# Ledger of designs, part 39: VHH binders against Cytoplasmic dynein intermediate light chain DYN3 (DYN3)

Target 1, 312 residues: Cytoplasmic dynein intermediate light chain DYN3 (DYN3), of Saccharomyces cerevisiae (q04949)
Amino acid sequence: MDNCNAWDKLLSQNESTINSTETATITAIIYSPSSKTLHQFINICFPEGSNSILDTTLINYATIGWTNDLKENYSVDVYTLIRNTDDALDLLKPFLQEHSSKVRWLILLDWTLNDQKLWLNELSYAFNKIKQLNDDNEFSVWCLNSGEILNLQRHTTVWQSVHIDFILQTLRSFCYFNDSSLFYICEDHTEEKREEAQRLKYQELLKHFCEDRDMKDHIEMVKRSEILIPKGCDSIGLIKTVDERFEPTEVKEQHFLARYMDFIPTIDKIREDRKTTSGIDLDKLYPLEVFKVNIQEELGKMFAKYRENSRI
Below, E stands for the ipSAE of ESMFold2; O stands for the ipSAE of OpenDDE; V2 stands for 0.75 times the mean of E and O plus 0.25 times the DockQ between their complexes.

## First folded at step 21 (VHH; framework vhh_7w1s_2)

Design z9 (from z7 with F29W K49R; at its last look DockQ between E and O 0.65; V2 from the best seeds 0.00; counts 0 for: pae E 3.9 > 2)
Fold by OpenDDE, look of step 21:
Structure z9 (fold): chain B 312 residues (1-312), chain A 116 residues (1-116)
Amino acid sequence: as target 1 above (312 residues)
Amino acid sequence: QLQLVESGGGLVQAGGSMRLSCAASGTFWDYTMGWHRQAPGKQRELVARITTGGTAYDDSVKGRFTISRDNTKNTVYLQMNSLKVEDTAVYYCAARYYLSRDYDYWGQGTQVTVSS
């Protein structure tokens, strides 16, 4: 009895739909640090009218579709994964082994989680792991709540501009060497019209990323909190304009990681209150008791939900 | 170039306390600051380090020494409690750029003598 894992079932169901439509089918995977972050990302960046079937569980599935300005139809199979364990990415291994198409990866970071110290290590781990799982990938890093940067600077004595710049240079360098886009998501709540305009902008970014379109026109570096750097649009020289002492090539070195972690501040009070919705105490190097979720069961549930929603 | 000037050293009895200060010539937000000491006939050793991310101590001084900084004064401090004769040394303030491996800037040092 070929133990067809829940992924195999999902794939078998989706194969039948892919062959019938002149629609370009794209696979996207969102790797999020928390359910809250994921939810926010979906609300901001997903196309309008997209029935988000995503309930922001550990693993989820949704399909979004749109027609672009060239009258091309896109359908994106979106898989979401919450980072709760070091092995979370391994859950997707069976799926990734079956897929021959280029996978669009969206790695989310969140400025509100106070886990900036871990970002470089986490990104390095994720990117390396993903590359091992599948060689045909497109990467993007999305930093949610970049507006928090201002709050950190204004309301804390610990965070300084040098930290923010350092993080930016680090992320830019990392993305540069890994041919990844870097997007800061900053919500402007000052005016409704502005908020809407921003949402539309981010939605377009997502679409363009999924479509693998040239995004050179979307470059923005106006403020520390407003950064849009598509892949291929940065350089070592440009990165060094922030601080010339910064050496982008060192980002790949282990000693740099140590220095990064030592330099980035931790706000103790913020950590206590922000029990990451994922139950991960970011202060504890050791993953808290990983909610032992039977992955197969959860995938089964997801599949059941998908079937139910497809019948409607 | 960062200039460092130590102060606060001297003679103290065992079990006593002493506070060292290190004044920097400029802002040191992007520097890791450290206190080193060198006893007679021994190698210079890192005693305490402070970054914006936290503090670290040598095992020999853990629980007794505290490193701190005042950003408004561009000054780093070493509070030394429960001093021991073995703590006798020249104490040096040092700074390194946060991405640097080695300390690049050093003070002249201040003598700390702990008598029995």
Scores: ipSAE 0.522, ipTM 0.821, lowest interface PAE 1.0, mean pLDDT 81
Fold by ESMFold2, look of step 21:
Order: C-alpha cells, then sequence, then structure tokens
Structure z9 (fold): chain B 312 residues (1-312), chain A 116 residues (1-116)
C-alpha cells in the first residue's frame, strides 16, 4: 500500500535545525591562589554578571552559558577552588569520578601576590595531582596582573629583567612539557573604551580555549607583560630565543626547582605571610578536623547543585 | 672573567668568631655566591650560599654561620661564630651564574684553623 508516516517526514525535516542549535557542555575548573584573584579573573574573562553566580568562600559551582561567534551554544559547568591546603584538589575527587567529559583547568597565578618563588613548585604539584585525579584534561595557566612586572622593575632594586625572563622561560618550558596554554592577563585602566575592548579580547580567548578552537591568531611571545601562548604553539627553540643559555629540558628536574626557588626574589614580609597563612589562618580559627567537616557539608551542597544543573 | 679573592682567615681558638670576606672583580647580583670548605682529608663541601632569592646553610653550621653580601662593595661575607675544631678547613668563595648547574668561578681559598 501507499501509507507514509507524517511523523517520519517531520523528523527528517527538522534534523538539520536541531544539529545547529544543540548545546555543547563544558566542564571548567578554576584553581585560584586567593578569593581576590578569582574574583578579578571572572570579572575580566567571563561574561558580565558571572561573579554574582560564582560568589564563593572556598569552593563554588555554577553553570554559565554563552553563544560563540559561530552561533554555537555552550553550557559551562564552572567549579572554583581556592588553594588553602596541599589536599585542596582532593575535594574535587567525587565530581571528577562522576564526570565523563574533558575537564578544562584554569590554573591561576597572580603577579601581585609576591609569591613567584613558589610558582614552579605549586604548578608542579597541581599538575601532578590533577593527572592522578583525572585522565582527560586540558590545561591552561593564567598569570593575572602581569602589568606588575613594570612596577617591580621601576620601583625596586631587587627585580631585574633577568628575573622576569627567567620566570617566563621557566613557565613556558613547564607549559610546553605539560601540554598547557600560558596566558598573561595585563589590564590597562587608562581609558574606559580600552578596558572594554580588553575585556572582550580576554572573553574571546577564554571561549576559544574552552571550545578547543584554534588560538593561533592570539599568540603573543614578545611583550613580556602580555604573553599569550596557546598549547602546541611553543617550542624549545622559541623559548631559548629569550636567553640561549637557558635549558628548557631541565625544568622538571629537582635541582632546577631548587635553583629556581633560590634565584627568584621575594619581599621578606610578604614571603613570611605566605608561609604562615594562605589568606586566613584557618588552623587558629577552625581546627583542621572542623574544616574537613565543613568541606564535606559544602561538597554535599555542590553535588545537589550539580545534579540540578545537569537536568537543564 | 669574574675574579674572587678571599680574606679574613687565620688561627682562632674554639668558641671564637671570625669573618671571611670575598671581594669580586665585578657585579655579582645575577650569580649564586657560595662558601665552600675543604677539611684535611675530606672532600670540598658547600657551607652556605646566597642569591637574590635568599640564603641557605649546611646543617653542620646552621645557626652559627651567617652569609651576607654588600652589592655596593661587590663583597660577600661569611660570619662564623661559636667555632669548633671540626670547622678547620680551607674556605673557598665560589660563584655560579644563575642559569648554570655548577660553580664556575673560584677563589684561591683562605685557611681557617680552629685550635682547642
Amino acid sequence: as target 1 above (312 residues)
Amino acid sequence: QLQLVESGGGLVQAGGSMRLSCAASGTFWDYTMGWHRQAPGKQRELVARITTGGTAYDDSVKGRFTISRDNTKNTVYLQMNSLKVEDTAVYYCAARYYLSRDYDYWGQGTQVTVSS
């Protein structure tokens, strides 16, 4: 006989439209040295209003949506974590074990914290720990407030160009061997129009990183305060153009870590503050056992938010 | 090209103090400056080092020795207090460029002898 199912015709008619409007999901984790650094990063790089969603004390979670310049919709599940203890990343283990998608890591550094001496050790620990917790990772390191480089050189006798170059070559080498992007975020507050254009630039950079898009048009390897090096765009040869005597392959070695920490300056008073606290001395106010109990309660709330958002 | 000259060594009684000086022929702020010592019949060992990032000491001298520098005089010092007979050695000033693994510039050494 000659019976044509109207339902089959409707489905075939709408197939192309559904493909073009399907929302892709992204999991992103921001690992920050402080609440101030985290707040600043979200203000600069995420869509306007994102801070009201991600207002956090220590751990937070929210879903942020955007549409890119190709009219593709994305739903980004954003976790934020403030580095407080050596075990802070373990707090994400339940979410990572339940998650089946690639995780985008946004690991923050901040030039204004005067902790550059600790950066290589902190990055090495974080990357190694993350690789133990999850196999499918896309790494990026974001150095905020890189305009501070100019202030350090102009207003101190301790910071010289050799220190800035050494940090740069070290970070580039570390990221190169760990398949990570490296981005310096430099804000210029001279005029409002430039601030807005700069914010839009960094928002596009973030979107391209999260969406696994080609970022070769964003490369900047020369301006020391504005370095932008996407994963796969650096090389041992390019790193050595800063100083040929630098050996990028040594960056993973224990003796290099010691030399790095010995050479990089720090302001003694800020250095001592970092040794005793990471922001607030939680051990004095909240003994570690109490803090662990509170973290389990916050993780429970985070799991509830995760399950609710996943049903969108 | 960096030349290092030690001074300040000599004979001292146990429990005494001594300060060694290391004069450099040029600026050294981009070097690790170190004091090494070699006791009779033993291998040369690092005693203390200083950079723009800070100082470090061997456990055997920690709390008794202090390394310091004066960039305007291109000089590195080793203040040695509460000296013991086992501190007897030839003390060498050495410099390592910050990108180098090993010390490349050495002074000729100064004798420190601690008597009972």
Scores: ipSAE 0.252, ipTM 0.668, lowest interface PAE 3.9, mean pLDDT 79
ESMFold2 (binder alone), look of step 21: mean pLDDT 86; pTM 0.875

